# Ledger of designs, part 114: VH-VL binders against q9nrl2r1430to1533

Target 1, 104 residues: q9nrl2r1430to1533
Amino acid sequence: GGVHELSAFEQLVVELVRHDDSWPFLKLVSKIQVPDYYDIIKKPIALNIIREKVNKCEYKLASEFIDDIELMFSNCFEYNPRNTSEAKAGTRLQAFFHIQAQKL
Key: E = the ipSAE of ESMFold2; O = the ipSAE of OpenDDE; V2 = 0.75 times the mean of E and O plus 0.25 times the DockQ between their complexes.

## First folded at step 7 (VH-VL)

Design v47 (framework fv_ficlatuzumab)
Fold by ESMFold2-Fast, scan of step 7:
Structure v47 (fold): chain C 104 residues (1-104), chain A 122 residues (1-122), chain B 107 residues (1-107)
Amino acid sequence: as target 1 above (104 residues)
Amino acid sequence: QVQLVQPGAEVKKPGTSVKLSCKASGYTFTTYWMHWVRQAPGQGLEWIGEINPRSGDTNYNQKFQGRATLTVDKSTSTAYMELSSLRSEDTAVYYCARHGYDYTSRGYFDYWGQGTLLTVSS
Amino acid sequence: DIVMTQSPDSLAMSLGERVTLNCKASENVVSYVSWYQQKPGQSPKLLIYGASNRNTGVPDRFSGSGSATDFTLTISSVQAEDVADYHCGQSYNYPYTFGQGTKLEIK
């Protein structure tokens, strides 16, 4: 933790949000559009939730922040068949995240 | 305790089809994807495909698409792989394996069946 | 398809020696590499997932490392029970692919 680390978390979330492949991850999955999602995914999360946690200083360690981002990708790969546009976007965005996470 | 039970060996003629089974126990069958992987004698592992037991959704290695069909029977917690138009090159041990899930990892094969030896010969 | 290449094909070590097995991906697989141990006549067993995470029940002498294209499985002090084929595999992209395997023998 610390102020310099919080700045790094915020910058990384902003980079993820701006990435072309962020579209499946910006907000929680809609119960109306995808009614079985919450039956399958027990720990839903999205970039807007993670950003709120960063802003509230809820991440004490880089590992906690990384765990939430990885949970987001894991949910994507669990719910979405791997040949879907969602899963393909998740694969590319996760690779981008791993490169950027070296800064943490 | 997680178990994936596969029957022993099968001997088939070229041009025929085979349907191999994998009976799961010790966990909730519909919670994890099931994979099928084969290993020719003295060779490495080759991924055939995966199935979501809950939805029936499948993904195949393109090499096997059109010949392999993955199905499940939720009532018996059993996964099946049917392979058609058998050739001598299909002689291999066929494994079912459970898709491990960890919030920090994309996926891995955490439990494996004992394997079924399929021999394709005239 | 992503090609996984293991080296060496076969390795003979003395008991207690440090063993290093290599796995190279033809393109970036991030850290989505797992290692499997296969003893003669047995099914593969998961040793390492996500490049460096040891599976439950696996002895601490086994460790994994690497990222991107270069991955390593290390056995800090090889024991007789470690005689097996070791397979690496990637789960980054479809189809999932495995290396050809490295056979570990004791001198």
Scores: ipSAE 0.000, ipTM 0.576, lowest interface PAE 14.1, mean pLDDT 86

Design v48 (framework fv_ficlatuzumab)
Fold by ESMFold2-Fast, scan of step 7:
Structure v48 (fold): chain C 104 residues (1-104), chain A 122 residues (1-122), chain B 107 residues (1-107)
Amino acid sequence: as target 1 above (104 residues)
Amino acid sequence: QVQLVQPGAEVKKPGTSVKLSCKASGYTFTTYWMHWVRQAPGQGLEWIGEINPTSGDTNYNQKFQGRATLTVDKSTSTAYMELSSLRSEDTAVYYCARHGYSYRSYGYFDYWGQGTLLTVSS
Amino acid sequence: DIVMTQSPDSLAMSLGERVTLNCKASENVVSYVSWYQQKPGQSPKLLIYGASNRNTGVPDRFSGSGSATDFTLTISSVQAEDVADYHCGQSYNYPYTFGQGTKLEIK
């Protein structure tokens, strides 16, 4: 718990960022490039925001960290049709996350 | 409650086409992809394709590409599968099934129609 | 295409026995495997999704496990109403594919 859990969150976020399928999730979706995204997705999030929250010690429980990562994937599947590169990348990265999250 | 209602049976001649229906109720029709899966007598399940009721986007099993066409009617919450150039090998029960997803998983079929038995015979 | 292979093809058990059904994927599907129960004359019903999550309303005697290529469905104490074909399927890659099914019968 506490500091140990925070260190584990940072390690996991680094592993996600370095994964080949992280590209749709690195930063918030651009409103200029995708104008309707924020009309559809009410709770936008991305790995850079999650990492900032980890660094600011905003996650007090592993469940809160996991919920934010899962929200990120949920947003991806809600906005992007299943046959898109984004949805396929999200599927693979989510699977990787579920394996790594067992360490939390 | 969630229900997917399909007709009981259809009989068609080889070389013709059939359009099978699946009427959804008990949930917001446009929020879940709809799948079509068939099962030949005594055989396993075979995935035909999927459709997003909101966008109309489809993905097909290559075995059915060009023969199967998936469509929806949002106003009646009904999904359709049209299969052309029917052969005796297309004799099977055809199911519609709702795409399940959650934070931990997706691509499972959480609710199924009762199935339509399609018999293709001369 | 990813080939799903189920074993055994059929199994006859006595009431109350523990039974395990196996499902092997020809390549890594991580945990994107679901199990479906199909009773005679009925449509399939979702039992397990994401390899190990029980669907709502499914009795606790059903459990799923496994990852990557090897998956198992376990029934801890088989009941008469469990007579059915059991199908595993993967949703990791297109096309979605299913195993051939395992038929469970009671002696």
Scores: ipSAE 0.005, ipTM 0.577, lowest interface PAE 14.3, mean pLDDT 87

Design v49 (framework fv_ficlatuzumab)
Fold by ESMFold2-Fast, scan of step 7:
Structure v49 (fold): chain C 104 residues (1-104), chain A 122 residues (1-122), chain B 107 residues (1-107)
Amino acid sequence: as target 1 above (104 residues)
Amino acid sequence: QVQLVQPGAEVKKPGTSVKLSCKASGYTFTTYWMHWVRQAPGQGLEWIGEINPRSGETNYNQKFQGRATLTVDKSTSTAYMELSSLRSEDTAVYYCARHGYRYTSKGYFDYWGQGTLLTVSS
Amino acid sequence: DIVMTQSPDSLAMSLGERVTLNCKASENVVSYVSWYQQKPGQSPKLLIYGASNRNTGVPDRFSGSGSATDFTLTISSVQAEDVADYHCGQSYYYPYTFGQGTKLEIK
């Protein structure tokens, strides 16, 4: 996209990273720390990967950016039962994202 | 280096409450969850709960739900555990311990405080 | 709650002997089991996490194995400094739970 659109993606990723509930999403989990994660989640993604894609101008449309963020949340809810800290953090961060994404 | 500093001992009467401290240094305090674990004399370890120092989010062992309250003071990098309605069976060493991996709730305890001996007696 | 049961409760070994400590979970915990060493008057120290991963600085004579419900800590050649209580714990399900501990002594 344009300069304005790329700036908007950068700003939103920074806001997500700074959010108190970003901790499950900052990086891909280690296979050593969570060995069964990659048996369950087939399209892993995290904020650091999304940020890198923004920096390399790999998103042509806002919808592509939004799809990657939504994939990240979908993975969270697929792996983590609803009563876990990860699922609760994901629910709150996703709501925050939906408000911010209206500006894209 | 990572250090978790706890006071040595506390003596309390049954029915009162106590607030134990754990001062962290040598790492970014808000980055790792902090756990509280107790050990009665000659007994095994018992998990009380955990707190995310960044958000204040807590999870408790149901045995302590309503009696234990975990809090943090970010400005002093200090975690607190308050335990109310004390009984003689609450006599134990109380440890704070750092969560070993910052990106998951499934974890282990990589650094431990030296523990505070709480004695509950009349 | 997931109950962790350790065996034996205590054992006495001769220097250089191979030591095997067992830990059984009442339900499947996959590999989310850690082992802690606790010397008299000291706090617990992490030895093994994720059933088989040795923590930094832990001597290679310590090894962990197992999955699902049955876990083992092995000391290939016991040393005098290994006298301690050994605790296993699971972090798969809340609440996190520990076994009762195994006391290791030297003859």
Scores: ipSAE 0.601, ipTM 0.885, lowest interface PAE 1.9, mean pLDDT 92

Design v5 (framework fv_ficlatuzumab; at its last look DockQ between E and O 0.75; V2 from the best seeds 0.00; counts 0 for: pae E 4.2 > 2)
Fold by ESMFold2, look of step 9:
Structure v5 (fold): chain C 104 residues (1-104), chain A 122 residues (1-122), chain B 107 residues (1-107)
Amino acid sequence: as target 1 above (104 residues)
Amino acid sequence: QVQLVQPGAEVKKPGTSVKLSCKASGYTFTTYWMHWVRQAPGQGLEWIGEINPTSGDTNYNQKFQGRATLTVDKSTSTAYMELSSLRSEDTAVYYCARHGYRYISKGYFDYWGQGTLLTVSS
Amino acid sequence: DIVMTQSPDSLAMSLGERVTLNCKASENVVSYVSWYQQKPGQSPKLLIYGASNRNTGVPDRFSGSGSATDFTLTISSVQAEDVADYHCGQSYNYPYTFGQGTKLEIK
């Protein structure tokens, strides 16, 4: 889309970054810190990358933007057991995202 | 420079509670998890729990669940650990320790406070 | 809980000798192992994280290795200031746990 759609993507990603539960998603998982992550997760993505894609106008449709955000959560739940702080944060942030995505 | 400042000592009677403080400086307090670890005399290190200062999320060693409470005050960059129903076995040095990486809960402790000696007697 | 077992309990070394400290986990912890140095009357200090990564400011004579269950801290040439207790700890699963420590002394 147009200028209003791009502004909506930026607004949503800013709200996600500001959320208290964004801490696992702000940048790509460190291979040094999590040595086996990239053996399991083959399509890594994070909020900083999504924000850059918005800034570079790489999303043509809202569905493409939503797909990257949902991939981010899917990766979290695939790698992290349900009792981890990362998975709990992901559940809460995803719920917040679903409410905010109504603006798209 | 990163500093974690703790009071030097506390003396308490069994059955009471204590609230230990850890004042952080030299970094953005809310971007790093804070942990609490104790060391009884002549013993090794024992992890008590952790808190995310931004979200308030906590995780506790089940040994301390129900007795330990971790909190933060973002405005003063201070972490607190309250331990209730004290017993003589709680006599130890209690450290606060900063998590060494900002974006995961699993990790290591790159800066430590000097510890508070808690003595629980009689 | 994952039990971390350190060996030896203590050792005394001459200056310049190579020191090997061992840490064994009761379960596979991948590489979520850290090593800490604790001098008498002081708090612990991080040496190694992620089994093999030296923390900032740690001398090159300290190195870590291992994966899964068997981990080693090596001091290639012991200095007088290395007198301390050394702790390993795992952060793979809750609760995080530490070994009982190894005391290093200089003869």
Scores: ipSAE 0.258, ipTM 0.805, lowest interface PAE 4.2, mean pLDDT 91
Fold by ESMFold2-Fast, scan of step 7:
Structure v5 (fold): chain C 104 residues (1-104), chain A 122 residues (1-122), chain B 107 residues (1-107)
Amino acid sequence: as target 1 above (104 residues)
Amino acid sequence: QVQLVQPGAEVKKPGTSVKLSCKASGYTFTTYWMHWVRQAPGQGLEWIGEINPTSGDTNYNQKFQGRATLTVDKSTSTAYMELSSLRSEDTAVYYCARHGYRYISKGYFDYWGQGTLLTVSS
Amino acid sequence: DIVMTQSPDSLAMSLGERVTLNCKASENVVSYVSWYQQKPGQSPKLLIYGASNRNTGVPDRFSGSGSATDFTLTISSVQAEDVADYHCGQSYNYPYTFGQGTKLEIK
């Protein structure tokens, strides 16, 4: 637990952010730019929020960190039809995440 | 200031291919999707496709799938559209246009190139 | 494909009049509709995105409204520089599609 897990979480978030398919996940969407998003998605989350939670030591267990990342992907697939660029990016990034998360 | 610079005109024969360029400046080229839209003389706008300069992902209007190929050269901040098997009906002004919001593919086209007039004539 | 239909095809207005341009989607596009102004010999310019949000630098006489399938662009007091073709387009689903355009002229 503790320091080693937080370092691992930060490293994994950095790898996700640097991935070419991270673009839909980098920041919470603007209500002005995406007006129906918050009508559909009730628990919005993005990599910048998850990274902030890691930095503030808000994850006590690896499962909590994984749950937030999975929520992010779940939101993506709920909002975006499967033929969209977001859904395709989310599918590839989620697979990458699952491989990297084995280290946790 | 954001600018998308395109050549003024191209003339091609039916059955050939053309590769149109769009040089971007005034922003980080890789952060925004680039779209291609055409307009036949006196007609409305027709979306050809989009490309993400970072991932290389493309989406095409099925009408152009297999004939249009979108690429980018990140080192020169230039987007390209190649259109093959040209017909007289491909005579149109071809615009590149920047996607207005980098974090979602649904959006709008906030900056447009001045357009390249492609004339397909024997 | 989602078909966007604009009406009227053309209209001529007197300076200072209120202008309304309509755009209808063949299926629900929520609010993912943008309006573009195109003056003769020029590229399109973004006026409105997300049905109702005015782009930066666009005069406040331009406003957009609507949702689902019916959208309207309004010019509260038309000016000479507003002579142009106006295009609506949806970006809700692939392929992105545009209406045929409405030509606005001053009489």
Scores: ipSAE 0.386, ipTM 0.834, lowest interface PAE 3.0, mean pLDDT 91
Fold by OpenDDE, look of step 9:
Structure v5 (fold): chain C 104 residues (1-104), chain A 122 residues (1-122), chain B 107 residues (1-107)
Amino acid sequence: as target 1 above (104 residues)
Amino acid sequence: QVQLVQPGAEVKKPGTSVKLSCKASGYTFTTYWMHWVRQAPGQGLEWIGEINPTSGDTNYNQKFQGRATLTVDKSTSTAYMELSSLRSEDTAVYYCARHGYRYISKGYFDYWGQGTLLTVSS
Amino acid sequence: DIVMTQSPDSLAMSLGERVTLNCKASENVVSYVSWYQQKPGQSPKLLIYGASNRNTGVPDRFSGSGSATDFTLTISSVQAEDVADYHCGQSYNYPYTFGQGTKLEIK
């Protein structure tokens, strides 16, 4: 690829990654660190994967991009109880995302 | 290289409050959650709570019923635990301990402070 | 709260013997169990998380096993320097909890 202006998707991903509450979502959960994660979550996804899809122009519609982001949060809330640090971070980050997604 | 430094001892009277410090060095302070664990004389370990130094998010053992307050000072890489309404039963060594994983709440405690002996007596 | 119960409460072994310390959880904690060694007057030291040594400074004679509710710390050949209290803890659910500890002594 070459140098180009960031798309709206790219910019949004950058903002998500830089957010203080992005730490649960930066990369896929390690099976070593969380042995039962993939027994529960069947469609794992993370910001690095979404970023890669954006870079490869795999999202043709904003809805597709939003679906993956929502899946990421859904996975978090499915695996983590509400009182966990991951769920708390996810809740705030998702709220931030919903505000930013209005620009899409 | 990782160091968690705690003061040696505190002596308090019942009903008062204490604020214990834990100064971290040798790693990026804001990257790892910090835990607090205490140990009464001759007893096992008891988890008090954890704090995310970046967001300030905390989780507490409900046993302390809001008496414990965890905070951090990012500028000095120092974690604090304040315990109010002190009782004789709060007499214990209080440890700060770093969470072993960077981005996962589950895990282990890989580095421990030397602990602060808190004595609560009339 | 998840209760972690260690057994035995204390143990006296001869040098070179195999030592087995047990830790039982009141409910399934998967494999989110860690073991800590605490020598007199010192802070706890991480030995094992799950089945893996997470500290390269931990001797190979220490090993961990178990899943769900039953966990074991094994010292293949106990040494004099292994005299300590050993603590197991779970980090599966809040609040994190520890066992009451096992005291290991050498005869």
Scores: ipSAE 0.348, ipTM 0.840, lowest interface PAE 2.0, mean pLDDT 93
OpenDDE, second read of step 8: ipSAE 0.161; ipTM 0.792
ESMFold2 (binder alone), look of step 9: mean pLDDT 92; pTM 0.948

Design v50 (framework fv_ficlatuzumab)
Fold by ESMFold2-Fast, scan of step 7:
Structure v50 (fold): chain C 104 residues (1-104), chain A 122 residues (1-122), chain B 107 residues (1-107)
Amino acid sequence: as target 1 above (104 residues)
Amino acid sequence: QVQLVQPGAEVKKPGTSVKLSCKASGYTFTTYWMHWVRQAPGQGLEWIGEINPTSGDTNYNQKFQGRATLTVDKSTSTAYMELSSLRSEDTAVYYCARHGYLYRSYGYFDYWGQGTLLTVSS
Amino acid sequence: DIVMTQSPDSLAMSLGERVTLNCKASENVVSYVSWYQQKPGQSPKLLIYGASNRNTGVPDRFSGSGSATDFTLTISSVQAEDVADYHCGQSYNYPYTFGQGTKLEIK
């Protein structure tokens, strides 16, 4: 754990947010706009929530941070068919994340 | 105010291609998906496709797959629709329309351009 | 493709009357239906999204309802400025599809 790991998590989240493919992941899905989302997705999460958790020191291990990012991608692929723009963006952003996470 | 500005009219011969423009202003161009919708004389609206201006991701109505190409120029906040192998049946008003970032293609078009009347005739 | 069917094709109403426009989807679209108003010589304008949510700036006399396959746009107390074609569309599955439109005229 420690300060160096928290700084690395913050840097990685910022890189994900700035990536062109982050648009499906920036904020939680609206229940009003997508009413069946929360019937299917039981553990919703988004980059703004993950970043807040990093800043509040809620991740004790790098594996917990990685698990939340992977949950975000897993939710995307569970809800969205493979040929959707959301799934395509998720596939590319997940690949980018896997490369960057090697630095952790 | 949000504005989507399109040219008024284009006239093309069958077998040629056309590239229609849609210049956006009054919002952050890269934040919202841009759609293209046409309306043939006396008929309803027909969806052509959508593009994400940030990622360049596109989805097309299969009817136009291979003939329609959607692109953007972020530096000028302009969206483009190119339609190739034009037929007389492509005569219609072509609209660009703005949409937000929502899951499952949950779509609604909150602002529309004035439309470009494309006439395809020999 | 999901086929959207609107009824009636056209109607003429007197000022102040209640107007009901119908839209039927060929298969379940949940609540992913929007309504657009297109006045003569103008582009479409969003009235309702998600079956029942009124867009910002749209007068209270417009309301939407329905789910699954059957959707309704209601105009309480129609006004002269409401002369237009009204289109419903679904965004549940690609391709997005629209109905043929309902033309509203005032006598």
Scores: ipSAE 0.011, ipTM 0.643, lowest interface PAE 9.3, mean pLDDT 87

Design v51 (framework fv_ficlatuzumab)
Fold by ESMFold2-Fast, scan of step 7:
Structure v51 (fold): chain C 104 residues (1-104), chain A 122 residues (1-122), chain B 107 residues (1-107)
Amino acid sequence: as target 1 above (104 residues)
Amino acid sequence: QVQLVQPGAEVKKPGTSVKLSCKASGYTFTTYWMHWVRQAPGQGLEWIGEINPTSGDTNYNQKFQGRATLTVDKSTSTAYMELSSLRSEDTAVYYCAREGYWYKSHGYFDYWGQGTLLTVSS
Amino acid sequence: DIVMTQSPDSLAMSLGERVTLNCKASENVVSYVSWYQQKPGQSPKLLIYGASNRNTGVPDRFSGSGSATDFTLTISSVQAEDVADYHCGQSYNYPYTFGQGTKLEIK
């Protein structure tokens, strides 16, 4: 993609990382702490991986970037029951993301 | 400043329904879950349910499942609780409350409305 | 449902005394316990969340502790303005439940 588009992705990822609700999403879920996670979630992803993909210019379209962020939230809601702090943080961060993504 | 504004009082007859409002201001309405909690005169707090203003998804205390209905109007930043088949035991102050969260913490209510006193009398 | 039991039901203290309020869960709630102060005629106000985190603006004389099933709210030096009902509540499992409350009065 273009320089401006890549800068926009980096800015959005940085805003997500700095958000108080980002804590469940900063890095991949620990196999030691959550051993059944990878049996249930077949396409694990986290903000550190998405940021690395942005830096390596792996997103050719804004839709591909958005799809990876949405996959991250989808994984959260699939694994975590609605009453968990993870699911509630995910709901709030996703709402924030949808507002920010309108600028892409 | 975060504010949750509720009407002061409602009086209803047994067997009717009531729809209570909670108008939010001072924050982005869609980013926090909204809860409803009641308190009968001289008694403790009782959780009714919660709603996600973004999705409209709800969770209810089973005691109120089928009688309570939580909704939101995003355009006016207003949450609603409708309670049907009212009985004298439903006489209570009804609060809306915003759910805070922090790192590995949820389900605490950082801001509360002033409460609506619902009186159910024949 | 998880039952939250508070003790004592009420107590009267002299100004400056240390106050300890207890809250027991019928099953493990980890640290998903919050404490609320409710003054007469007012809505509840958050004091403590996550068992031990003081909410912004809450005086440092208030502290929370405990884990699993046993939780405590401590007021290190009670003031006249602390007259209120104190409620604990758990948010570990649905339905969210509260204790019956503890009334704090000044002699």
Scores: ipSAE 0.006, ipTM 0.608, lowest interface PAE 13.0, mean pLDDT 88

Design v52 (framework fv_ficlatuzumab)
Fold by ESMFold2-Fast, scan of step 7:
Structure v52 (fold): chain C 104 residues (1-104), chain A 122 residues (1-122), chain B 107 residues (1-107)
Amino acid sequence: as target 1 above (104 residues)
Amino acid sequence: QVQLVQPGAEVKKPGTSVKLSCKASGYTFTTYWMHWVRQAPGQGLEWIGEINPTSGDTNYNQKFQGRATLTVDKSTSTAYMELSSLRSEDTAVYYCARSGFEWRGYGYFDYWGQGTLLTVSS
Amino acid sequence: DIVMTQSPDSLAMSLGERVTLNCKASENVVSYVSWYQQKPGQSPKLLIYGASNRNTGVPDRFSGSGSATDFTLTISSVQAEDVADYHCGQSYNYPYTFGQGTKLEIK
């Protein structure tokens, strides 16, 4: 049909995906490449999963959406030492998210 | 306009290695994962692996782990796939392809190179 | 590994007919299925991603549907330019895998 207007959650997810520091968060961490990840992280999540939940209208409150994004960053900082490129990317992207989330 | 440019053909002898290139243009090279997929004559598509041009992080199909090595040169926006210990069954067209996660996500391949025909024969 | 099975292997249609191509995953892949068109001598081109989303520039006669394990690509009114092999693929789990392809021909 007509052009689908992006929801506020979809617009924010798109901005996160486009950000230069989104690379650690685009999809679930590979068990093959990072074999101990799932031994440490019990609630894995990534931007592609969050976007799917947005598209299926699974977020009823802004707080539910924000909680999933914050879980994603929490997992990053739990697994990755502070001096890694992953943790540094996560720190910058989280700061960007906090600025954008003020619109929600 | 996004373009992924690959050489047309390469001929190698069994037991040797080959390094195939894929030069990207028309987008910011570091923002999309690059994948390698092959297609043997008359057969379906087979995923080899992927690389994040920003981090250098890779994921491989187990079938190719140890033989395939994916790398990038950010200064020239070029991705490479090296395949070692070549066998006649490695004869195939090798494609590079960009993952299209940006607006619609889900790890699909939105742009493909023209493919390089690798022929492995004695 | 997740096995993707396409059916039929090949079909021949008359211009203007409705075409249905099927793709079955051996395990739940949610909606992480894409469809690719490959014309003779050319690289694959993305038609559908996320099971049902049409890629930019793809004619509206192409549509995708399905979830979990059963997926369908439909061409509402086949045209001569649609002669190609059609591949489905999943990107839910590593390794990413593709079906064997369906060859579409025009009578």
Scores: ipSAE 0.000, ipTM 0.573, lowest interface PAE 14.7, mean pLDDT 86

Design v53 (framework fv_ficlatuzumab)
Fold by ESMFold2-Fast, scan of step 7:
Structure v53 (fold): chain C 104 residues (1-104), chain A 122 residues (1-122), chain B 107 residues (1-107)
Amino acid sequence: as target 1 above (104 residues)
Amino acid sequence: QVQLVQPGAEVKKPGTSVKLSCKASGYTFTTYWMHWVRQAPGQGLEWIGEINPTSGDTNYNQKFQGRATLTVDKSTSTAYMELSSLRSEDTAVYYCARHTYDYLARGYMDVWGQGTLLTVSS
Amino acid sequence: DIVMTQSPDSLAMSLGERVTLNCKASENVVSYVSWYQQKPGQSPKLLIYGASNRNTGVPDRFSGSGSATDFTLTISSVQAEDVADYHCGQSYNYPYTFGQGTKLEIK
C-alpha cells in the first residue's frame, strides 16, 4: 500500500495501544515471567512489533496487517485459559479491533 | 464483609438430582467468577467447574461435564450447582469459592463458602 | 490432566518447629500454584497464591516457594492453631487440580 494506507495502520495501532485492554499486548511475553510461553507459541508477536513493521513499511496489503493483529489475538487465546484477565482483555480488544478494521 | 453462604446438608437417593445454592454478599457479585469444588470424606479437593456471573460462561472439569450444570441468579447474588444422576461416590462436601485473578498468578480462590454436605444413600 | 502430588501424607510436629510441605506437578505449571489451609470441620482458606505471594491476613511464618514442577510451603515456627490439612492446587490449565493434602498435627 500507499502513504494513506500506512497512516491508517499507524492510527489504528495507536488506538489499540491506548485502549484499556491493550496491556497484555504491548510487548512480547516475558520468558522470565512465563518460561513455557515460547514452547507453546511458535509465532510470537505484540503491538510494539506490529507498530515497528508499520513504520518500516513492511505491510504491503491491509490483509497482511490484519493477519498480524489476528495472530496476536490467536496466540493470546491459545496460551491463556478463557477465564484469565489476559483472555478477557483479548476478547474485548479483538471486538474493538474488528469495529475499527472496517475503516480499512 | 465478604461472605458465601451455603446450606449445611442435603440427603438424596441414588439416581436423583440435587441443586446446591451459594449466596454471595459483601462484594459486587458480577465482578468475580465462582468456582465449585468438592471434597469426599477424608479425601482431597476436586474442582468441578467455574462460572462467570456476568456472561454465564462456564468451564467444567470433564469428569463432571454432562452431569454438573452451573448457573447464577444475578438478582439474588446466588450461584447454583446442579448435579444429576447421583451415585454414592458423589457423597462429599460441596464448596463454592470466589475466583480472584492477578496478571501473573492466574485464578485462585480467595473466599470460600462453608460447604454443603451432600449424602447420597439408599 | 495435571496431577498434583503432595508429600508427606501426614506429619506430627512439636510447637516451634519448622515444617516443610512439598507439592509436585506432573507437568510444568510455571508459578500458578496456590496453597490452602483447612482446619477440621472448616472450609479451605487461601494462604499462598502464585507460588510465593502471601494472602492478606496470613501470618509471615507461612511462606511459599518453587516453580515449574516443584513447590514448597514452609511454616517457620509451628503454632497450635496451625493444625490442619494443607492442599496445593494448580490454576495453569483446565481442569484445575489439587493434591491429596498433607495433614499437620501437633505431638
Scores: ipSAE 0.006, ipTM 0.590, lowest interface PAE 12.1, mean pLDDT 87

